# VH-VL binders against Flagellar basal-body rod protein FlgF (flgF): the designs that were tried, part 26

Target 1, 245 residues: Flagellar basal-body rod protein FlgF (flgF), of Caulobacter vibrioides (q06171)
Amino acid sequence: MDNALYVGLSRQMTLRRELDIVANNIANANTTGFKVEDLMVRTEQAKPAKTLDGSSPVKFVMDTGVARNFTQGPMTKTGGDYDLAINGMGFFKVQANGGERYTRDGRFTTNPEGILVTQAGAPVLDDGGGQITIDPRLGPVTVGKDGIVSQGAIRVGRIGLVRPDDLSTFAKDGDNLYRNTTNTAPQPVTDAQIHQGMLEASNVQPVIEITKLIEIQRAYESVAKMMDNTAELSRSAVERLGKIN
Short names: E, the ipSAE of ESMFold2; O, the ipSAE of OpenDDE; V2, 0.75 times the mean of E and O plus 0.25 times the DockQ between their complexes.

## First folded at step 8 (VH-VL; framework fv_latikafusp)

Design K84 (from K75 with heavy chain R105Y; at its last look DockQ between E and O 0.40; V2 from the best seeds 0.00; counts 0 for: pae E 5.5 > 2)
Fold by OpenDDE, look of step 8:
Structure K84 (fold): chain C 245 residues (1-245), chain A 122 residues (1-122), chain B 108 residues (1-108)
Amino acid sequence: as target 1 above (245 residues)
Amino acid sequence: EVQLVESGGSVVRPGGSLRLSCAASGFTFDDYGMSWVRQVPGKGLEWVSGINWNGGDTRYADAVKGRFTISRDSAKNSLYLQMNSLRAEDTALYYCARDSYGDWYYGAFDIWGQGTLVTVSS
Amino acid sequence: SYELTQPPSVSVSPGQTARITCSGDALPDQYAYWYQQKPGQAPVLVISEDSKRPSGIPERFSGSSSGTMATLTISGAQVEDEADYYCYSTDSSGNHVVFGGGTKLTVL
């Protein structure tokens, strides 16, 4: 197979992955706390095999991973007593999948035992790593900007808000959760605020993603056309050689 | 007592500059977002600029963007508004307001100063 | 630009219920805040987060929000309630904030 076809195939594979990422962004444009993702790509130079025409080195496009944009999403009102939104860089601590996990999805509730939990039932952790228990007998819950949870005059806990030193160390762990991929624990956050009765919307910008989608599709078509043309040229060349003999 | 006191309002010529100050007392200044709101006498309220509790986010109304700069000094418990390239339409009473949510954009201005008058005239 | 629309004036008799409306496209997603301003005075927050009444505000003041409309309600209006009332909110993105045009409440 011609080097041009290999290059085209490599590019097509990358474009397909980009398409999937953009499609996922669009699909989660209304998902609470969702963060937009981008595909990181690099170009590698490879020496072509010896061909009769002395072809020049070719460049391949390689996938290097997914970058997550943790910019602030817009906050929207819900009026929910247990709905929380983070303004700033930080994550809620939860106990899930056998360990500490992190989320920007502040859709919380209480379970039958009065424990503050995610929609999936994972306990929301306080600043000390413990569970937060709400007693309905103490009255309505108030969550301050600093994360202090109160019922009347009684402090019942403080929402755990943490941030890793390097955001790239957080990997997706399903259900809007992140996992720390390092042995270094995230640090408490003091320069972000929690807002009760609000939820953070996705930071996806639908118009931008749609534009990207269109560009990716156009690029894909262009590569496909190039590959078709290359194949046709090769076929024609072979046919011509056959006629000469 | 929780209080905000504005100062710095005066008469200036078009194209001139002025710096407004707002002194906060009676509360933890760094826990709150702050805003400037202005009002032409006999007219409605107009949001001018806001700064969040840690100063990391500043915003401006389109009418003043590029000309005004909002800032805060924690050590002095003070809010400032640097106004450059002043125009006649900037003439107004300027209020300093505390946002109880720590961010300018919520609009829970629970404490207001009495305002300082800025007059831009030739 | 994002705008909040209020009636320029509302009139009520003492003891009647006054309703001041505020219309905005982002109000389904964003809280409305209400301010009272009497002549020669700074504004006073009377309603936050659509319906929350700050401490010190009389119980006759209440707020509600439905769809693209927020409403300030004064049950049993008193002469001292005569003032200008302003609604305040942000757009859906949180990048634009605005006061309504204000409503003059007259208690006859």
Scores: ipSAE 0.316, ipTM 0.715, lowest interface PAE 1.9, mean pLDDT 90
Fold by ESMFold2, look of step 8:
Structure K84 (fold): chain C 245 residues (1-245), chain A 122 residues (1-122), chain B 108 residues (1-108)
Amino acid sequence: as target 1 above (245 residues)
Amino acid sequence: EVQLVESGGSVVRPGGSLRLSCAASGFTFDDYGMSWVRQVPGKGLEWVSGINWNGGDTRYADAVKGRFTISRDSAKNSLYLQMNSLRAEDTALYYCARDSYGDWYYGAFDIWGQGTLVTVSS
Amino acid sequence: SYELTQPPSVSVSPGQTARITCSGDALPDQYAYWYQQKPGQAPVLVISEDSKRPSGIPERFSGSSSGTMATLTISGAQVEDEADYYCYSTDSSGNHVVFGGGTKLTVL
């Protein structure tokens, strides 16, 4: 019965890891551009065959023991001039943490110097790796589908989108950012479009995640009860052996 | 001149099949999503199906799912709708429409064709 | 499934302001678009992204969206504005496009 207690403890540890992942997904259900995570799902590429109904390609990657689903989240309108969403597979480039970082979070603003920055103050980079500076005196900012930033007739710069050849190359770097874990630079993307006045919502489905929480809790309680029953049987067996002669 | 021209509309019997075509000209076809929208004469508009710029994502209204197939051919600058198991309620004028953002659902249908009439009756 | 609700008809006199409403639960999160359709013609986009007026559309056309309601406003309606008007948007998931049932505008 000692074997059953070991199996129960190991299962509880696995359930706690899954709970942490599900709790993180729920906490980020409203985080712009967040990509839902799952425990130990191992698939690098899952492109369904073309059917009468058709399908979108789906890619899953693993880093740090977590599989991340990069399927595009819903796009929602905001009307904000500095709110940008990417339609397609690509990432904004930003300067953060001593290097280039990448994000799907298009919530941008300007700093006091007029530089286009993320909510955390990281400069948004153009297609050449430079900063984008906006002069509020030149009127409203327009961002075209191709990423060209303009104010009236003045072209201010172009937001460049990039993508790695292999999404597993990108690892979390905090603040809704990813870092490139290789020495191979991500390549420019031309097949994605930028939509001004929209943001990409999280692709977390809260009802599904809450259902997982309930299932995990029930599984945890069931394992705990099994461990209690096993311990009680062991104690009872010792007591009964001591009484018989 | 930016133009969409539908063809292939005809009279067919219930249960029959028909293939609609839409020829695009005057713009870069591969930059745009495309949709089919239908309208019963004297009635409102109904979205039928959409396809993104590269053909990798297709969507269908519930009323046609499993019976209709949308496709596109970049070499011919053409959009297609294969219509199987046709029903009387599929009788409508079928428009080809271009989406402004490369996906069928994130922008406006900014260019429309003239429509091709499909009649499902004996 | 998701629906966009429009009044079946609106009547105004020439020079008056016409307001055509479109109700839908997804409109707080999705842009509304407005199409004008005259008999025997394909629809024409008159308002995009709630309130943007495409090139060539008269200034009397405007749009707004608040809560679950989008509104097309035609200030100083003219007899040539008599047409069917459709709102268009997506459902809450962004996966399906939906047209409203249409509103016949009559300019007497």
Scores: ipSAE 0.196, ipTM 0.654, lowest interface PAE 5.5, mean pLDDT 84
ESMFold2 (binder alone), look of step 8: mean pLDDT 90; pTM 0.899

Design K85 (from K79 with light chain S93Y; at its last look DockQ between E and O 0.55; V2 from the best seeds 0.00; counts 0 for: pae E 4.4 > 2)
Fold by OpenDDE, look of step 8:
Structure K85 (fold): chain C 245 residues (1-245), chain A 122 residues (1-122), chain B 108 residues (1-108)
Amino acid sequence: as target 1 above (245 residues)
Amino acid sequence: EVQLVESGGSVVRPGGSLRLSCAASGFTFDDYGMSWVRQVPGKGLEWVSGINWNGGDTRYADAVKGRFTISRDSAKNSLYLQMNSLRAEDTALYYCARDSYGDWRYGAFDIWGQGTLVTVSS
Amino acid sequence: SYELTQPPSVSVSPGQTARITCSGDALPDQYAYWYQQKPGQAPVLVISEDSKRPSGIPERFSGSSSGTMATLTISGAQVEDEADYYCYSTDSYGTYVVFGGGTKLTVL
């Protein structure tokens, strides 16, 4: 196989990955707390196979991972007593998948036991790592901007809000959850605010993503065409050589 | 007592500059977003500029964008509005207002000053 | 440009119910706030987050929001309620805040 075909194939694989990421962004443009992702790529130089035309360095495009943009999403009102939005850099603490997990998805509710939980049923943790229990007999729940949860004059708890020192250490763990990939615990956040009755929308910008999608598709088509042309050229060359001999 | 006091309003010529100040007291200044709101006498309220709690985010109305600069000084518990290239249409009473949250975009202006009058006339 | 639209004036007799409307495209997604302003005074917040009444505001003041319209309701209007009322909200993108044009409430 010609070096150009290998390079083309490598690029196509990367472009396909990019398409998947962009498609996922678009699909989650309306997902509460969703953060837009981008593919990180690098170029590697390799020695070409010996060709009749000599050896020139060949560059391959390789994906190195996914970068997540944690910029603030817009907040929208819901009027829900248990809907919470974070304004600033921070994450809600939840107990899920056998450990502490983190989310920007503030769609919370109470389970039959009165425990504050995510839509999936994972307990929302307070600043001390404990569960938050709501007693309907104490009246409606108020969550202050500092995360303090109250029913009337009674403090019920404080929403656990934390952030890692390095956001890149948070990996996706499904269902809008993040896990800490390091041994260093995230730190409490005091400079972000919680808004009750609001939810954070995704920070995806659909128009930008659609534009990216189109560009990626064009690039993909271009590479495909290049590969086809190269293949055809090779075929023709072989045929011509066969006729001469 | 929670209070905002504006100052710096005066009469200036078109093209001139003026700096407004707002002194905050009675609350933790750094916990709140702040805004400037102006009102032409006998007219409605107009949002001019906003700044979040740490000054990292500032926004301006289109009418003043590029001419006005909002800033804050935590040490002095003060909000400022630097107004350059003033126009006759900038004549108004300028209010300093506290947002109920740390972000001027979300929440209510729950505390207002009494305003300072800016007059731009030839 | 995002705009909030209010009627320029509303009249009500003492003891009757006054309703002031505010129309805006972003109101389904953003809270409306209401301010009262009397002559020579700074604005006063009377309704927060569509329907929350701040401390010190009389119970006769209430707010509601439905679709693209927010409404300030004054039940049993009193002479002292005569003032200008402004609605306030954030645009759909959370970029700017805007005031309505204001409504002059007259209590006859």
Scores: ipSAE 0.830, ipTM 0.919, lowest interface PAE 0.6, mean pLDDT 93
Fold by ESMFold2, look of step 8:
Structure K85 (fold): chain C 245 residues (1-245), chain A 122 residues (1-122), chain B 108 residues (1-108)
Amino acid sequence: as target 1 above (245 residues)
Amino acid sequence: EVQLVESGGSVVRPGGSLRLSCAASGFTFDDYGMSWVRQVPGKGLEWVSGINWNGGDTRYADAVKGRFTISRDSAKNSLYLQMNSLRAEDTALYYCARDSYGDWRYGAFDIWGQGTLVTVSS
Amino acid sequence: SYELTQPPSVSVSPGQTARITCSGDALPDQYAYWYQQKPGQAPVLVISEDSKRPSGIPERFSGSSSGTMATLTISGAQVEDEADYYCYSTDSYGTYVVFGGGTKLTVL
């Protein structure tokens, strides 16, 4: 097969992977706590930011051929007692899918038993790995910046924030959750702060992602045109050779 | 005793430079965001600049962007404001303020200093 | 630039209720904070996160926020409440930090 055709097919495969990533980012532009994804890059301690917002340099991590940007998304007040946002590097712990899972999505509620759960019903875990139970008779819940959950003077638990030493050890596990892919437990976080009554928005910038989509489509069309021209030249050469007497 | 003490205010010429300092005591400095807020005597408060708990995120009011630089020194529990290319409109009392949430965006300035006066005049 | 608009002054008699308003486009998405400043003194936080009263602030101080308007309410205003009052907030992305223009409360 022609070198140009092989290069074209290889490029189209890469462009298809990029398209899938960009489409996923756009689909999650309004997903609480979502972290924008990109094709594999090298990890550095202080890589330059790729976003248009001019924030500090971000550290990209590798995850199944996908780099995920964990830059803080904007936080918006909701007034909800069970809406929590993390300012800083850290993740909520939840019990899902037969184990500990991690999320930046702080949309919580209580189930009929009073257990603090995610929107999908997964229990939110305290700093010791236990469930947090809210008694509606004890009044409204208060969550301090240190994660202590109380009702009046009664402490009912402390939200367990953790982070891995290396963010590349967190892999996507569906439902806006991450799983730890190593045997090394994520470390407790003491330098992140929880804001009750707020939610963290996605850090996707739709204009950037739409621009990428257009560029990918145009690159794909350009490669397809090149491959079609190459195939036409090969067909024409075979036809000319077949007509030689 | 939780307190903030500003210093470094003085009279400077237009176009001059000045560095303000704010010494923090009685609390864990690295847990908190910090801001500079200024006030022309007899006028309102104006936020000038902010820095988060670890120094990784800084912000400036449009009026001072490119001329002022905020910084913090964890070893000295101190906040600084480097003021360059000073103008007459920068004349004000400059307050140092602590944000209880560790980040300048959340604005619960629960501790204020008494201010240090900067006068820009020939 | 994002602005917070306050009336320049409010006057009440002692024992009456004072209401100081603050209008801003980001207030539906961001908390408002209220500061009291007496002459010759540093500001004091009197209302946090729209409606929370810090320790040491009298119960007559309350706050609310609805739509693009936050309100500081002083029920049964006293002569010592005479001061300048500033609201404070940000935009929805935390890009700007803005004080309102201030409201002089006169209690006579």
Scores: ipSAE 0.269, ipTM 0.670, lowest interface PAE 4.4, mean pLDDT 84
ESMFold2 (binder alone), look of step 8: mean pLDDT 91; pTM 0.924

Design K86 (from K79 with light chain T95Y; at its last look DockQ between E and O 0.76; V2 from the best seeds 0.00; counts 0 for: pae E 5.1 > 2)
Fold by OpenDDE, look of step 8:
Structure K86 (fold): chain C 245 residues (1-245), chain A 122 residues (1-122), chain B 108 residues (1-108)
Amino acid sequence: as target 1 above (245 residues)
Amino acid sequence: EVQLVESGGSVVRPGGSLRLSCAASGFTFDDYGMSWVRQVPGKGLEWVSGINWNGGDTRYADAVKGRFTISRDSAKNSLYLQMNSLRAEDTALYYCARDSYGDWRYGAFDIWGQGTLVTVSS
Amino acid sequence: SYELTQPPSVSVSPGQTARITCSGDALPDQYAYWYQQKPGQAPVLVISEDSKRPSGIPERFSGSSSGTMATLTISGAQVEDEADYYCYSTDSSGYYVVFGGGTKLTVL
């Protein structure tokens, strides 16, 4: 296989990964708190194998990771007493997967014990790392913009809202959760606001993603065609040489 | 007492410039989004511009985009509206309004000033 | 351009129920707010988040929202309720806000 085919294959692999990411974005366009992702790519120069035409450096395209865009998603009203949305940069703290995790998905509820939990049953943590317990006898729950949870005149707790120093240190941990990949704890956030009765929609822009999808597909097809042409040229060359000898 | 007081309204010629000010008192200014809303006498309310709590996000109505600039000064607890290239249709009473939250999009305008009158005429 | 549509005027007799409607495409996903404005005065918030009544607002004021329509209801309208009423909401993009055209409520 010649250098052109290897380069083509490398590009195809990257494009396939990009397709998967874009497809995932589109699939989660309506997922609460979902953040759009993009593939980071790097081009590497390599020395080609010796060919009859001489050696020209070839460039391979490699993926280096996934970048997550944490821009604010639009907020949509639900009227739910336990539905919370973050306006600003911050994350809800939850206890999941054996440790503290973070989410922008504010679809919360109470379990039979009155503990505030995610849809998956993970406790939502307060600013001190404790659970938040709701007593139905105290009346309806009010959550202020500062995250203070109240029932009537009684303060029940404060929603834990935190932010890492570097957003790139948050890795996906499934079920709309993030985990901190560093040993530095995220810091409390005081400049973001909580909206009760609303949920944050994904920041995916479907039209943009569809456009990207089309472009990636076109690129993929172009590379495929190039590879086919190269293969055909090689085959033809071999056949011609065979006929001369 | 929570209060907003607008100032700076005057009579200007078309093409002129004017800067409106809104002085806030009685609350933590930096916790709230702010907006300018204008009203032609005898007509309805029109949102003009909004700024979030930290000034990092500003938006404008199409009618004033590119001509008006909203800003805020935390040290002075003041909201501003720089109006350039004024037109006759910009003639209105301009209200300063506080959003109940940190931006103009997801809260109510719970506090209003009394307004300052801007008149653009030749 | 996002628009909120209100009837230009509504008339009621004292003690009757007044209903002012506001129609907008984004209202299923965005809260409606209502403002009362009397002549020569600044607007006053009377309903927040479709149905929440701020402190100081009489109980006869209520709000509701269904589909693309929000409604301000004044049960037992009084002469002092005569005013212009404006609905307010955020558009579907989440970046812009708009007022309705306003409704003149007359209490005859």
Scores: ipSAE 0.543, ipTM 0.789, lowest interface PAE 1.3, mean pLDDT 92
Fold by ESMFold2, look of step 8:
Structure K86 (fold): chain C 245 residues (1-245), chain A 122 residues (1-122), chain B 108 residues (1-108)
Amino acid sequence: as target 1 above (245 residues)
Amino acid sequence: EVQLVESGGSVVRPGGSLRLSCAASGFTFDDYGMSWVRQVPGKGLEWVSGINWNGGDTRYADAVKGRFTISRDSAKNSLYLQMNSLRAEDTALYYCARDSYGDWRYGAFDIWGQGTLVTVSS
Amino acid sequence: SYELTQPPSVSVSPGQTARITCSGDALPDQYAYWYQQKPGQAPVLVISEDSKRPSGIPERFSGSSSGTMATLTISGAQVEDEADYYCYSTDSSGYYVVFGGGTKLTVL
């Protein structure tokens, strides 16, 4: 295959992956705590293509994976006693899917045993990895900015916040959760604060993502046209050379 | 005692520059977001600029964007506002205010200074 | 840009209930805060997060928010409550703070 065709195929594959990522971002624009994703692309030096006119640069685009933007989303009020938002860097710990998982989604509730759980029923973990149990007989729950959970004068526990050394070590695990992909446990965080009665919105900006979607669709069609033209030019050249038998 | 003390307000000509300072004492400065809020004499409050606990995020009202720069110095427990290209409409009493959280936007300004007066006139 | 709209003034007699309103399109999603300012003084936070009363604020101060309107209520207003009152909240983007224009409360 010609250099132009290799570049065209590489671009189409990258554009398709980017389209899938943008579509997922749009689908999660209203998902509590969602962090917008982008394709992490590195550009390697590319050997210029040689055409009949002379040298033209051809640039490979190498897909290096996905990146997640953990910039804090806006916090919005709900007034709910079990709605928590994190202001700063940090994640809630939950027990899910056979292990510790991490989330920015602070939509919590209690199960019939009084255990603080996520919307999917996963226990929210304290700073020592234990469950937090709320006794409805003890009155309303207060969660301080340091994560201390109390009912009146009674301290129930502390919601601990953690973060990894490198945010790229967190991977999606479904249900708005992340799993740690390394052997290094996330470290406790003391410089982030918890806001009871608020939730962190998605950091997706829908207008920007829709604009990206339009640009990707147009770029994909442009590459498809260039690939069709390249195939036609190659066929025409072979036809001319074949007549000189 | 928790205290904020502004200084650096003076009379300047249009187009001039001025740097305001706010000295914090009696609390852990690095736990809090900070803001500058101004008030034209006899008028209402106007938020000017905010900065989070570590200085990594700053925001500016549209009226001052590109002309004012907020900063903080944790070694000196001080908040600053560098004011460039001053205009007559910047004449106001400038308050330093502490946000009760580590971010200037989601808490409440629970501690205020007494303000420092900036007058821009020719 | 985003605005918080307050009436310019409210007058009550001592012992009456004063209600000061604040209208803004982002208030369904953002907490309102209320500040009292007496002449020659810095503002004082009297209501936090729509309805929370900071320590040292008299019980006659209360707040509420419903739809696009937040309300500061002073039940049994006293002469010392005469001041300017400002609401503030974040705008629709969630990144900028906006003050209302202020309301002068007169307690005759």
Scores: ipSAE 0.190, ipTM 0.646, lowest interface PAE 5.1, mean pLDDT 84
ESMFold2 (binder alone), look of step 8: mean pLDDT 91; pTM 0.922

